VHH binders against E3 ubiquitin-protein ligase MYLIP-A (mylipa). Designs and how they scored, part 6

Target 1, 279 residues: E3 ubiquitin-protein ligase MYLIP-A (mylipa), of Danio rerio (Zebrafish) (Brachydanio rerio) (q6tem9r1to279)
Amino acid sequence: MLCHVTRPDAVVMEIEVDAKANGEDCLNKVCRKLGIIEVDYFGLQFSGSKGENLWLNLRNRISQQMDNLTPCRLRLRVKFFVEPHLILQEQTRHLFFMHVKEDLHRGHLRMCSEQAQELSALLAQAEFGDYNQNTAKYWYTELCGSEPNQTTINSIIAKHKALEGLSQASVEYQALQLVSSLEHYGVEWHWARDAEAQRLAIGVGPEGIAICRDDFSLVNRISYPIIQIATQSGKSVYLTVTKESSDSVVLLFKLISNRAASGLYRAITETHAFYRCDT
Key: E = the ipSAE of ESMFold2; O = the ipSAE of OpenDDE; V2 = 0.75 times the mean of E and O plus 0.25 times the DockQ between their complexes.

## First folded at step 1 (VHH)

Design a37 (framework vhh_7qbe_3)
Fold by ESMFold2-Fast, scan of step 1:
Structure a37 (fold): chain B 279 residues (1-279), chain A 121 residues (1-121)
Amino acid sequence: as target 1 above (279 residues)
Amino acid sequence: QLQLVESGGGLVQAGGSLRLSCTASGFTYSMGWFRQGPGKEREFVASISGSGGSTYYADSVKGRFTISRDNAKNTLYLQMNSLKSEDTAVYYCAAVSEDYTLYTHGDYDYWGKGTRVTVSS
């Protein structure tokens, strides 16, 4: 079967796999063509019928997870984030950089103004090279996703000038170092509703689960060790967690579809497995 | 092209201390210190990851030497304590791409010209 796999740079790869191929077979073929050895950090996403972003289950047949339309449309994305110094290949770091750049535009990463200005300068150096007086103001506005005031632009200019001569790989590494220190680095977001139908953003990350309001302000943080059991039933995900009083409470998250609920459940279990100290 | 410049070498008595510095012309990934003593092959001393979060030492220098970096200054340091006569060598700064754990001098892309350390008895 023919799969169209979109890279983070929007280039589409045509990947032919066996009709009975598992998601892992497709991912391995994509990574091989890109020269990526570090396959374990990556996954393939697809869109559900209700617009949800879903991870392909790598152990199951592709044809059983997606509508049987040819070509099947997939996106190569980073699934598990690690510190940039643990990444062996520049190509892998580049894909991490492109993924975090998208997260910044979505508002998923919170940082102070100083960090935002530093990151804007690093993004400008990576995309456009050395500072240029004739174009820089326009590009900063585009990269920031808003029209920053003149004081902010002047600060970004000073920081961009300080990066003169640095390569794309060097500034992407510096950008990853900066973002890896942020609260939501490596966190994947899922929209859900609580038992009272209040909209929540559920962040699944290396240390646990963040429960946030729809503006991403933190309501509660659940570390993996206090999760006694996670279950999925239909559109609902249930987490039984230990309170500080050593009592148990059950948290309910209702998602837009059965696939979205399965996706959140798998994100929780697979992320916990990936970041466990024991193998 | 990336340039590495070492400084801080000199003559010191056994049991003394010395700090070496290496300034890079731009940002570097993993960095390390190597040394070559009289009549010996170049050997690994210590390495540090790009973030500074991971450090590695040769057994002969563990507990005596400390590697650190200041990425804002593009500078690598080697603090050498309890120096011994066998520490006498030319010390080289090296920088690498693509790998966070290097123990072989052949894996580094960029090298400085070295700074001489002489430890007298």
Scores: ipSAE 0.000, ipTM 0.080, lowest interface PAE 24.0, mean pLDDT 79

Design a38 (framework vhh_7ubx_2)
Fold by ESMFold2-Fast, scan of step 1:
Structure a38 (fold): chain B 279 residues (1-279), chain A 124 residues (1-124)
Amino acid sequence: as target 1 above (279 residues)
Amino acid sequence: QVQLVESGGGLVQPGGSLRLSCAASGFTFSDYGMTWVRQAPGKGPEWIATIYSGGSTMRDDSTKGRFTISRDNAKNTLYLQMTSLKPEDTALYYCARSEDLTTYSIGPHGMDVRGPGTQVTVSS
């Protein structure tokens, strides 16, 4: 079957795999064509019928997971984020950078104004090269997703000028270094409801799980060591966690579909396994 | 009747190796995740490693470079290969079954059946 795999840089690849191929067969073929040897950082996403963003289970047949197979539409995405110094290949860092750039554009990464200005200068240097007085005004407007005020623009210009002579690869590394220091770097977000049907954003990251209100304000942080058990049943995910008194409590998260619940459950178990054990 | 029986423990000198086995009976072994846990004298239980029904593994950071968990579904047997043993590895080692295939144990919790254990002593 024919798979259309969209890269983080929006380039679409045509990948032909056997009709009984597993997700890992497709991912390995994609990475081979891209010259990527560090496959473990990446995964394939697809869209569910209710608009869910779902990770393809790499061990299972593609045809058993997706309803639309002519063509099979997949997205190559970074599944597990690591610090840039751990990434061996420039091409891998570039794809990480493009994924981060998209997350920033969608408001998924939060930072203070100073960090946002530094990142904007790095993004401009990566995309357009050295500061150019005649065109720079338009560059910053495009990269910020909205029109910033003149004081902000002047600050970004000063930072961009300081980057003169740096290569695309160098500034992409520096941008990844900056974003890797942010609280929510590498965090994957899932919409859920609690036992009282209150809407929550659940962030799954390297150190644990963040429970936030629908405006992303933090309610609680649950580190992996205090999670005793994670269980999925239907549309629900349950976490049994240890309290300070050594008593346990069960947290319930209800998601929009069985596949969404399976997705949160797998995000928790696979993220824990990646950062603590194996990939 | 669900049973787990460990073997392979004993006295070993520092730097030595041991392979522990856990024989399972009374259930469909291939359908369950399996875990190794140890308990040293005067200390609580410490999770070592889990192997899921699909074959993926999860290992404690402090031992993952020296210990390898594996399984043989045809023989209904779980293994723990231990290398570069240290005096701190002295403990009762026992295997345990995960409660079901939808349950993921992050520590020594979530185990519904465990064996009696096999003693490992690391001393000169």
Scores: ipSAE 0.012, ipTM 0.315, lowest interface PAE 8.6, mean pLDDT 81

Design b01 (framework vhh_7qbe_3)
Fold by ESMFold2-Fast, scan of step 1:
Structure b01 (fold): chain B 279 residues (1-279), chain A 122 residues (1-122)
Amino acid sequence: as target 1 above (279 residues)
Amino acid sequence: QLQLVESGGGLVQAGGSLRLSCTASGFTYAMGWFRQGPGKEREFVASISWSGGSTYYADSVKGRFTISRDNAKNTLYLQMNSLKSEDTAVYYCAADSSPDWEALFSGEYDYWGKGTRVTVSS
């Protein structure tokens, strides 16, 4: 079967796999074609019938997970984010950088204005090279607010000029260093409802789970060590967590579909397992 | 497929106000408003990034129109104040379902609504 795999940089790859291939067969073929040895950081996403964004289960057959196979549409995405010094290949860092650009455009990473200005300069250097007044202004405004503030734009110009002569690889590394310190670096967001049907954004990241209101304001943070049990049943995910008093509390998250609930459950368990090995 | 549905159009007198809405059936990144007046080509009105942190306006509407969005409702808005007869047009909502910084500046979007009519009488 023919799979159209979209990279984080929006380039589409055509990958042929056996009709009974598992997700890992496709991922390995994608990474092999890209020259990526560091396969463990990546996964494949697809869209569910209710518009949900789902991670392909790499151990199971692709045809048993997806509703549309003509063609099989997948997205190569960074599943596990690490600090840039842990990444060995330039190609891997480039794909991390492109994924981070998408998260910034979506508003998923919060930073102060000074950090936003520095990042705007790095993004402009990566995309356009050395400062050029004809193009630079279009990219600066994307991270600096609704109406261009001339003082802010002048600050970004000065920072961009200071990067003169730096390679794309160098500035992408610096951008990843900057964003790796931000609160929501490497956090994947899932929409859910609690036991009272209140809409929540559930962030699954390196240090644990962030429970936020629908405006992304933090309600609670749950570190992985206090999670006793995580279970999934139907559209629901249950987390049994330990309080300081050794009391147990069961948290309920209801998602839009059984697939979305399975996805959140696997995100929690797989992310915990991955980052436990790096601590 | 992603669907965009505009609403809020109608007849309004010069100097008046009107608010247009556009509801998307799914997730969208960059969004914008375009219009086509009688006997004219379609022209850019305003655009907004997903976060709402960047907005852009055509010179002809700057200071009079305000673009905003409510991502929880998948809805885009255009608040039109101090309307002029020259603002008479069919207003179209446009959206991109993937991150595309170019869409904010080029006017090339993947998805378009069918439009809502705005008539400004003098």
Scores: ipSAE 0.000, ipTM 0.104, lowest interface PAE 17.3, mean pLDDT 80

Design b02 (framework vhh_7sr4_2)
Fold by ESMFold2-Fast, scan of step 1:
Order: structure tokens, then C-alpha cells, then sequence
Structure b02 (fold): chain B 279 residues (1-279), chain A 124 residues (1-124)
């Protein structure tokens, strides 16, 4: 079967796999074609019938997991984020950079105005090279909105000029260093509701779970060591956690579908396993 | 390589019976919980029945008393005996495998592996 795998930079790859191929067969073929040895950082996403963003289970057949195989549409995404100095290949860092760039366009990463201006300059240098009045300025609106004021534009231009002579790889590394310092770097977000039906954003990251309101403001943090057990039942995910009093509390998160709930459950268990064993 | 292969689906008249089988390979079957889920067009997958490694069973409300799940660890196979079938039982039935340690009273099981599904049609 023919899979259309969209890269983080929006380029679509056509990948032919056996009709009984597992997710890992497709991922390995994608990474081999891209020259990526560090496969473990990456995964494949697809869309559920309710608009869910779902991770393909790499050990299972692709055809068992997706509702529509005509066409088989997958997205290559970074599943596990690490600090940029731990990444061995420039191509791996490049894909991390493209993923981060996409997350910025979607508003998934929050930062102050100064950091946004610095990042805009780094993005412009990566795409267009050294500052040139005619070619680079159109890029600056991507993070600052359609009509930033002239003071903001002048600040970005000054920062872009300061990057003169730096290579694409160098500024992508600097961009990843900046973004890796942000609170939500490497956090995967899931929409859920609590027992009171309040909408929550659940962030699954290297250190644990962030429970946020729908504007991403923090309600609580749950580190992995205090999670006694994580389970899934239908549309619900249950976390049994240890409180400071040594009492146990069960937290309930309801998601839009059984697959979304399974996805959150797997995100929690797989992210914990990755960062416990590999970091 | 993990494989779950369903068989036994088909067309049956209301009130009839079918037995589904799921042959498993590529993992230690006896240590895994096994389940059957079904999906009707336009709806999500719902639990039909599950069975733990120890033999404890759970059923969806719509099938209690009519369906029976069982397992044979010597054959690496899980079964679903479906009796008194109704048109509402028409669905694609999926076999699933997951870790058996999840016996919390607050949760049913999350499943790691899924079969291709087998069509069951109940129609006169």
C-alpha cells in the first residue's frame, strides 16, 4: 500500500509498504530515506474520525489502526524531545527544528516578546541566510502577527543582522537551544475534561504530566514518581497518585473517544519509559 | 512479530449463534489480557468482552448473558461465543491483547495489539 507521509516541513513523501506492514516498518523506511539513524525520537501520527491527533502504534499493522487507507495519510513527527546537544545528527536536529517551527505557527509554544523577536531572526537566517532588505522581511510576520509595529520589526532586523555569516545548521541549533529553555518544550498536549466536565489541556512531558486550563495556564503538575498506576477504561484515563500525606487519590480525565483515551494512556506510559530508560 | 488473526465471522439470522476465534502469535499469550471490541459504521469501538490472564471476565452491558469469552492458553487462542444474536450486534469485531496486570476496579484495560477485524452481520 502507498502511504503519504508528511514531514515536519510539510513535504510529502510517498512510501510503499506491504499491506500487512507494521507502523515501525513504515517509520524505518521513512528514516532510512531521510538518512536518520536516531529513529527512536520519531513517530507517525494520523487523524481519527473525530479529528483526534493519534500516534500510530509502531508494533501493530497500519491497516488495523486507521479508518481511511485511501489514501493512507501519516505525519512524521518528533515524539520524544531531548536537549539539542544530545542529538548526534544534523538532519535529526533539522527535523526537530521544523517540528518546533510548526508548533510555533500553531501557538503551541508560549514565549515573551523578546524571545519571539530573537526566534524570528533565527528563523529568517535559517531560511534566507544573511539579512537582505528585499528577501528576509516577509518572514518576520510569522511569529509576530500580520502587522507588527515598526519598533518590533526594527528589533528583529537588528537581531537578524547580528547573525550575519552563520550557517543554517548553526542558527537551527541556536533556535533549538532557545526553545528547549521554554516551559513547554517537548510537551505533547491532549484535550480532556475532568470529573466536573471542565475542559483541560493535559501536557505529557519528560518530567511528568501538566494539568492546564484550556488557555494552557497551569493547574497542577504530577511527576512520574508519584503516579502509582495509570489505567484506561473506554473514554477515561485514571491516574492513581500519591499525595504529600501518603494518601492515594484517583484523577479522572475524559477524552473525546476511546482511541483518544488510549492515546493519552500510551503517551503517559511511553514518555515515562523513554525518559526513565534513555535519559 | 505480533499477530492476531480473527476468524468465524459471517452472516446469520436473528436468534442464531456464531463463535469467533482469535489466534495469537509473537508474544507470551498466557500472560496477556485478551479482549473483543466491536465497531458499527459511524460509531467508535466498544468493549464486547475481556478476559484476564487469570480467567476473570468482563462484558459490555448489551451482551451480558448472551456472549461468553474464553481462552485456551495451549492453543494461544481467545474465543467469543455469541448466542441469541440481534440485528444490533452487526459490526466488525476486533481481537485485542494487552497487559494483564491492569486489574484496577477503576479501569478496564488498555490494549497494545489489535487484529484486522471480522465482519458479523445479523440479518433476516
Amino acid sequence: as target 1 above (279 residues)
Amino acid sequence: EVKLVESGGGLVQPGGSLRLSCAASGFTFSSYAMGWYRQTPGKQRDLVADITSGGSTKYGDSVKGRFTISRDNTKNTVYLQMNSLKPEDTAVYYCAAGPSELESIFAQYGYDYWGQGTQVTVSS
Scores: ipSAE 0.000, ipTM 0.088, lowest interface PAE 21.8, mean pLDDT 80

Design b03 (framework vhh_7pa5_2)
Fold by ESMFold2-Fast, scan of step 1:
Structure b03 (fold): chain B 279 residues (1-279), chain A 126 residues (1-126)
Amino acid sequence: as target 1 above (279 residues)
Amino acid sequence: QVQLVESGGGMVQPGGSLRLSCAASGFTFSDYAMSWVRRAPGKGPEWVSTISGSGGSTSYADSVKGRFTISRDNAKNTLYLQMNSLKPEDTALYYCAKDLSPEDIFSYLTGSFDYWGQGTQVTVSS
């Protein structure tokens, strides 16, 4: 079975696996070819029939999770984000950085202007090296996606000049440190609906679950200790949580497909397990 | 299959106006934030504007604030961009984009997209 695995840097790898291979077999082969030992941070994504973006279940056969189209199209992506000081390999940090950079190129910064300017300077240093007045105009226009005002450019220039002499690896580390300071770093998001069919964004993170409206405004936060049980049935995920005076309530989340519901269920269980075992 | 089809582009003089439309199909339109992204010749993609699934929240790039208005009609599965006071620097290919969010934690921070259409050309010149 031929798999086309797109890396975070948009390079496509051709990976041949047995027709009955599990997702883990494919991920391990990809990571081996990339020289990555820290496999646990990564996963493989694919597109569902309803346009959903799904994580491949690494314990299950690939052919049972995807349509038997050749080549099998997968995306290597960071599944569990950690602070850069916990990452041991430069290659792993590089792929985290490329994931962030690719996402920024597909869209644009929603973080505050100061953080966006600092990140722009770090991206410029990583890609182009030390500040050079003859070429800087092209770099900042590309990274900002527009011609920013002169005050913004002057701020980015000052920050870029301050990075003089730093290596690509050093500034990629600093960029990841900046991103890791953002409120929702390490949170995996899932679209769902409640019992009244209201659209929700469910964020699964290191300390628990955030329940947000479709604009990401926080409705409720559920810490892992108050979750008694999580179950998935069909398109639904149920969380039984402890409420005041040992009373229990069941929260219902309805997703677009059985695979999406399985994805949220696995995100809750796997994210909690990952970060609980982290330290 | 997700499909986004942009229209409404054209040639206008500085100070003119255009209204772009994007017809969406293959997904539940009201469930996704939608964005406009543009690409000028020789430049990378620039995010222009985003609107939430319900239409209750909008955001704009600093370069277009006060001049452009994003809106949507969920009954017609259509996204709009009203562009007023157009400038030569607004000349670009304009793409309709479906947000990847929330599956990727960066989509809500950066406006990352899992799909964008073929684009519609806007040229502002005298």
Scores: ipSAE 0.000, ipTM 0.129, lowest interface PAE 18.6, mean pLDDT 78

Design b04 (framework vhh_lunsekimig_d3; at its last look DockQ between E and O 0.01; V2 from the best seeds 0.00; counts 0 for: pae E 15.4 > 2, unsure alone 60.7 < 65, placed apart)
Fold by OpenDDE, look of step 2:
Formats: sequence, C-alpha cells, structure tokens
Structure b04 (fold): chain B 279 residues (1-279), chain A 123 residues (1-123)
Amino acid sequence: as target 1 above (279 residues)
Amino acid sequence: EVQLVESGGGVVQPGGSLRLSCAASGFTFSSYALYWYRQAAGIERELIASIYSGGSTNYVDSVKGRFTISRDNSENTMYLQMNSLRAEDTGLYYCARGSDFWDALNEGTYDYWGQGTLVTVSS
C-alpha cells in the first residue's frame, strides 16, 4: 500500500509498505529515508472522520486503523518532545524544528512578544540565512500573520542581524532551546467537554495533565502520581484522581469520537510511560 | 512481536459447551489485562469478558454465570469457558490485550487483537 506521509514542512513523502504493515513499519521507513535513528520521538498522525487528529498506533496494522487507505494520508510529527540537548542527531533536531515552526504558524505556541521576536529572528536565519532586507520583511510578516509594527520589525531585525554567520543547525538548536523553555513544551492538547458540557483543553505532557478552558486558562493540574485510574469508554475518558483530602474524584472528559477518546487515553498512558517509566 | 491467536471455535448445539483459547506471545503476559470480544453478524464487536493482571474478572450480563474467563500465565494463554451456549452467542470471538495505565492494571483501550475464532451455536 502507498502512504503519503506529510512532513511538518509540508513535503509529502511517498512511502510504500506492505498491506499488512503496522505503523511502526511505515515510521521506520520514513525515518530511514530521513536518516533519523531516533525514531522513538516520532509518530504518525491521521485525521479522523470528524477531523480530529489521531495518532496511529504503531503496533497495529495501518489498514485496520484508517478508513481511507487510498491514498493513506499520514503526517509525520514529533510525538514526544524532549529537551534539545537530549537530541543526538541533527536530522532529528531539524524535524523537531520543523514541527515547532509549523506550530508557530498555526498559532499553537504561546510566548511573550520578546520570545516571539527572538524566535522569528531565529527562524529567519534558519530559512534565509543572514539578514537581507528583502527576504526578512516578507518572512516577518508571514510569521506574524500580519505586518508587525515598525518597532517590532526593528527588534526582529536587530535580533536577526545578531545571528549573522550562524548555521542553520545552530539556529535551529537555539530555536528549540527557546521553545523548550515555554510553559507547554511537550504538551499534547486534546479538546474535550466536561460533565457540564463545557469545552476544555486537555494537555498531556511530561509533568502530567493540564486541564484548561478553551482559552487555555488553567483549571487544574494533575500529576501522574495522583492518578489512580484512567479508563476510556466510548467517547469518554474517566480519570480518577486523589485529592488532598485523600478522597478521590472522577473527572470526565467527553471527546468528539471514540477514537479521540482512545487517543487521549493513549496519550496519557504513553506519555507517562515515556517520560516517567522509560527514562 | 506481539501476537494473539484464538482457537477452540466450532459448531455446538444449544446448551453445549465450548472452550476458547488465546495464545499470547511477544510480551510479558502476566502484566496485561486481557479481554474477550465477540462479534455477531451485523452487530458491532462487544466486550464480553475481562481478566486483569491481578486475576480479577468481569463479565457482561449476557454471559454472566455461563462464561468463565481465566488465564494461565505460565502458558501465556487465556481461556474462555463457555457453558450453556445459546444461539445468540454465535459470532466471531476475539481476544484483545489491554493498553492500560499503571502497568496495565486499568481497563482502558486495546492495542492488539487476535484474528478471531468462530463460534456457531445451532440446533
């Protein structure tokens, strides 16, 4: 079967795999083509029927997970973000960088203005090299989604100029360092509704679970040790948590689909395993 | 590689008994919850029995008192003893491995399935 695997930089890779191939087979092939040895950081996503982003179960057959296999459309993503210094390969770092860049363009990164300017400069250096008036202006606008004010532009320019002579690899590393310092680095977000049908953003990260409102204001933080039970039933994920009073509370998250619910459950378990058990 | 292989299916008369087996390999068998599912024609796959790593079991009401799920960790095999079989028990029976939080102690999602074994209850 033919899989179209889209990279974070929008490049589509054509990957041919066996009809019975599992997700890991495909991912391995992708990573091999990219020269990536550190495969464990990455995964493949696909869109559910309701438009939800779903991680491919790497252990299961691709054909059993996806409804539309012709073409099989997958997205290469970083599944587990780690600190940049832990990344050994430049190719791996580059893929991390591409993912971050995409997130920035999509407005998924939250940072202050100064950080945004710094990141913009780094991205500019990575993309275009040393400062050039013609290319930089265009890029800044593209990164910001709108033309920034002159003060902001000047700031970015100054920062970009300060990066003169730095290699792509160097600036990518710096960019990752910057992003890794952000509050929600490595957090995967899931949209859900609570028992009262309020929309929530559920963040699953290295430190635990963040429950946020739709504006990402924090409602609750749940560390892994206080989670007693996590279960998934239908479109619902139940999280039983120990309270300070030693009592337990059950948190209900309703997701858009069974698959999404399963995805949240898996995110919790796999993230916990990756950061707390396997490291 | 994780593998689950069901066996023991066949044709049986109503009121009869059948024992299914699920042979597992490629993982620490004792650490995982395991499940039996069945799928009748035209019906969605349904969970019918669960056995957790600690040995506790759970059944859906329709099979309670008639079916017994068990596991032999030494043999990496899970079983489903089916007694007093009914026509409505006809279907493909699947074993599944649970993907659980906290060392596979919680019932959650499923990451591996067998190919299934057919059980036909007919007079």
Scores: ipSAE 0.000, ipTM 0.212, lowest interface PAE 14.5, mean pLDDT 89
Fold by ESMFold2-Fast, scan of step 1:
Structure b04 (fold): chain B 279 residues (1-279), chain A 123 residues (1-123)
Amino acid sequence: as target 1 above (279 residues)
Amino acid sequence: EVQLVESGGGVVQPGGSLRLSCAASGFTFSSYALYWYRQAAGIERELIASIYSGGSTNYVDSVKGRFTISRDNSENTMYLQMNSLRAEDTGLYYCARGSDFWDALNEGTYDYWGQGTLVTVSS
């Protein structure tokens, strides 16, 4: 079957796989065609019938997971984020950078104004190269979505000028270094509701799970060691966690579909397993 | 209504110690990352220390091993313990709250910056 795989940079690749191929077969072909040997950081996403953004289970057949295979539409995405010095290939860092740029746009990363100004200068250098006053007139609207105040603009211009002569690869590396230090770097977000039907953003990250309100403000943090058991039933995910007094409580998260609930459950188990091996 | 108030600055001799406090009000303190900035004479304001809602910390290289950032969510207060102070640590120290990228670009110095507290390291 023919899969149309969209890269983080929006380029679409045509990948041919056997009709009985599992997700890993497709991912390996994509990475091979891109020259990426660091396959373990990546995954393939697809859209569910209710608009869910779902990770393809790499061990199962593609045809058993997707409702429409003509064409098979997939997205290559970073599934597990690591510190940039651990990434061996420039192309891998570039795809990480493109994914981070999208997360930045969606408001998933928290930072202070100095970090935002520095990141803006790095983004400008990566996109446009060296500061040029003739080009800078488009910078604010294209990169920031709106024009910041003049004091902020002047600060960003000064930082952009200081980056003169640096290559795209160099500034993308510096941008990844900056964002890897931020809260919620490498966190995957899932929309859910609690037992009272209040909307929550559940962040699955290297150290545990963040339970947030819709604006991504933290309500509670659950480290992996205090999770006694995680289960999924229908549209619900249940976490049994240890309280300070060794008592247990059960947390319930209800998602939009059985697939979304399975996705959150797998995110928790797979993320814990991935980062457990790093240190 | 969102307020950050720095305190604890003063005059100290080289090699001395000082502890700064940042008292916060008007927002859910435990949910936000918090930052210490320093502005010395003749240089722009620089980020020196960060503490995230989960408790992880980051420092600029010049203060690593000498400064320790901490937070007390029950008191809505953040601290900066400064040890082995040097003349180049002299400056105004500000605390700030984190935001998403778009809000952080517009937060600047107008809404979430405190008044600052002056630290002078001299003999």
Scores: ipSAE 0.241, ipTM 0.615, lowest interface PAE 3.4, mean pLDDT 84
Fold by ESMFold2, look of step 2:
Structure b04 (fold): chain B 279 residues (1-279), chain A 123 residues (1-123)
Amino acid sequence: as target 1 above (279 residues)
Amino acid sequence: EVQLVESGGGVVQPGGSLRLSCAASGFTFSSYALYWYRQAAGIERELIASIYSGGSTNYVDSVKGRFTISRDNSENTMYLQMNSLRAEDTGLYYCARGSDFWDALNEGTYDYWGQGTLVTVSS
């Protein structure tokens, strides 16, 4: 069967797999074509019928997981983020960079003006190369939410000129180092509701779980060591954690669908397992 | 017992400044998000500023750039610095601890409020 696998840079790969292929068969073919040996950082996503972003279960048949198979539409994404210095292959860092760049473009990650100026220059060097008159447009507004004044633009140009001669790979690495210092680096967001139906943003990331309100203001941070168990029942995910007083408490998150709840449950358990073993 | 005590309210002219304080006791102050609400006569309480245990802050549009929320965890005290005050800022200002997500699962959702401190901005 034919899979259309969209890379983080929107390039579509056509991957043919057996009609009974598991998710890992497709992912392995994608990684082989890209020269990636660090396969464990990656996964394949698809869209659920209610607009959910869902990870393809790599152990299960593709045909049993998806609503539409003509063609099978998948997205190659980074599933487990690590600090950039831990990545061995430049090709892997490039895919991390493309994933992060897409998130920045969509406004998922914002930063202060000074960081936005620095990152604007790095992104321009990565995309266009050395500064010249053709490099007139920078990503500043998308990075910090404010229009740049002329002083800010001049600062970005100066920073871009200082990057002269640096390779795409070098500036992508520097960009990843900057982005990895941000609070929400590598965080996968899930919309949920609490027991009072108040909307929550649940961030699952390398350093733990962020429980945020609707506006992404932090309510609490849960480090992986205090998570005792996670379970799923219907549209609900239950998380048993150790309180500061050493008592246990159960948190309830209700999601829009059973598949969304399964997605949050698996994000927590798989991320927990990955970073516990890799750190 | 959870206690929240506001102070620092008073009467000021438009364009003036006030600093409100919220002294807290009976809970682990550093572990909770804290809020300032205000209530004008005959209107439901309005959230105006938040400060979370991780240090991030949030403001409603009507006070952005004029009000600054801060906390001193060593003194169990939250502050609201209010500058460039306007007549529409008049009201009772409440310090609140939001319902603990942990406790909501077992006992329902509870908000803890102080008694309020009155701010009057009068031409």
Scores: ipSAE 0.000, ipTM 0.112, lowest interface PAE 15.4, mean pLDDT 82
ESMFold2 (binder alone), look of step 2: mean pLDDT 76; pTM 0.761

Design b05 (framework vhh_brivekimig_d4)
Fold by ESMFold2-Fast, scan of step 1:
Structure b05 (fold): chain B 279 residues (1-279), chain A 125 residues (1-125)
Amino acid sequence: as target 1 above (279 residues)
Amino acid sequence: EVQLVESGGGVVQPGGSLRLSCAASGFTFSSYAMSWVRQAPGKGPEWVSSISGSGGSTLYADSVKGRFTISRDNSKNTLYLQMNSLRPEDTALYYCAKGYDSLWEEFTKGPMDVSSQGTLVTVSS
């Protein structure tokens, strides 16, 4: 079976796997071709019939999970984000950086203007090298979006000049250090509704689950230790959590499909397992 | 409600050109990467090209590099695909696809998903 695997830099790889191959067979072949030993940080995503962005279950056959296999379309993505100092290979760090760069282009990164200016300077150094007056206007306009003011541009220039002589690998590491300090670094977002049909953003992260309104304002944080039971039934995910005085409360999250609900359930259980074992 | 409406398809001879358009509504167009995806008769979808929200970065499938050009006009909420040197193998239904939603929008579509009726391109003698 032929799989088209899109990398974080949007280059498509053609990967041949057995018709009975499981997800990990494909992931291991992709990582081997890319020279990546640190496979555990990565996963493969595919699209559901209702537009869901789903993680391939690596232990199950690919053909049992996807509706269209001609060709099998997958995306290589970072599934578990870790602190940059824990990443051993430069190639792994580079793919983390490409993922972050794409998230910036899609507007998925939340940060203050000072951090945004610093990240812009690091991205410019990584992609274009040392500051050059003749080309800098192009780089900064792209990173800032429409109508950046001159004060913002001057700030980015000063920060870019300060990076003179640093290698691509060095500034990519610094960029990952910066984004690892952001509020939602390593958080995977799922859209859901509560028992009253209020729309929620559920963030699954290293230390627990963030429950937010649809504007991402925080409603509650649930650390993994207070989750007594997590279950999935149909389009719903149920969390039984411990409250003050040892009382239990059941939280209901309804998602757009059975696959999306299974995805949230797996995100909660797999993320907890990963960060519990791999600090 | 997110809506994507493709147009510009037709019948052309090999070596000809077509310009496809995708009119987007129901979301902040400039905040999202956009892609073109095609589906030939009897085959699965094939990613063709992507463009960043700002328009500063573009990516192409190897089969179309040097022949196709993706572009966008954020003031008109419109995505374009300029197709030159068309080949019979380019015959397909072409779809535009919205990238992943920003933090302020519902997360419903992946870059390889199709969300509309598409526009038919036929390259024949």
Scores: ipSAE 0.000, ipTM 0.112, lowest interface PAE 18.5, mean pLDDT 79

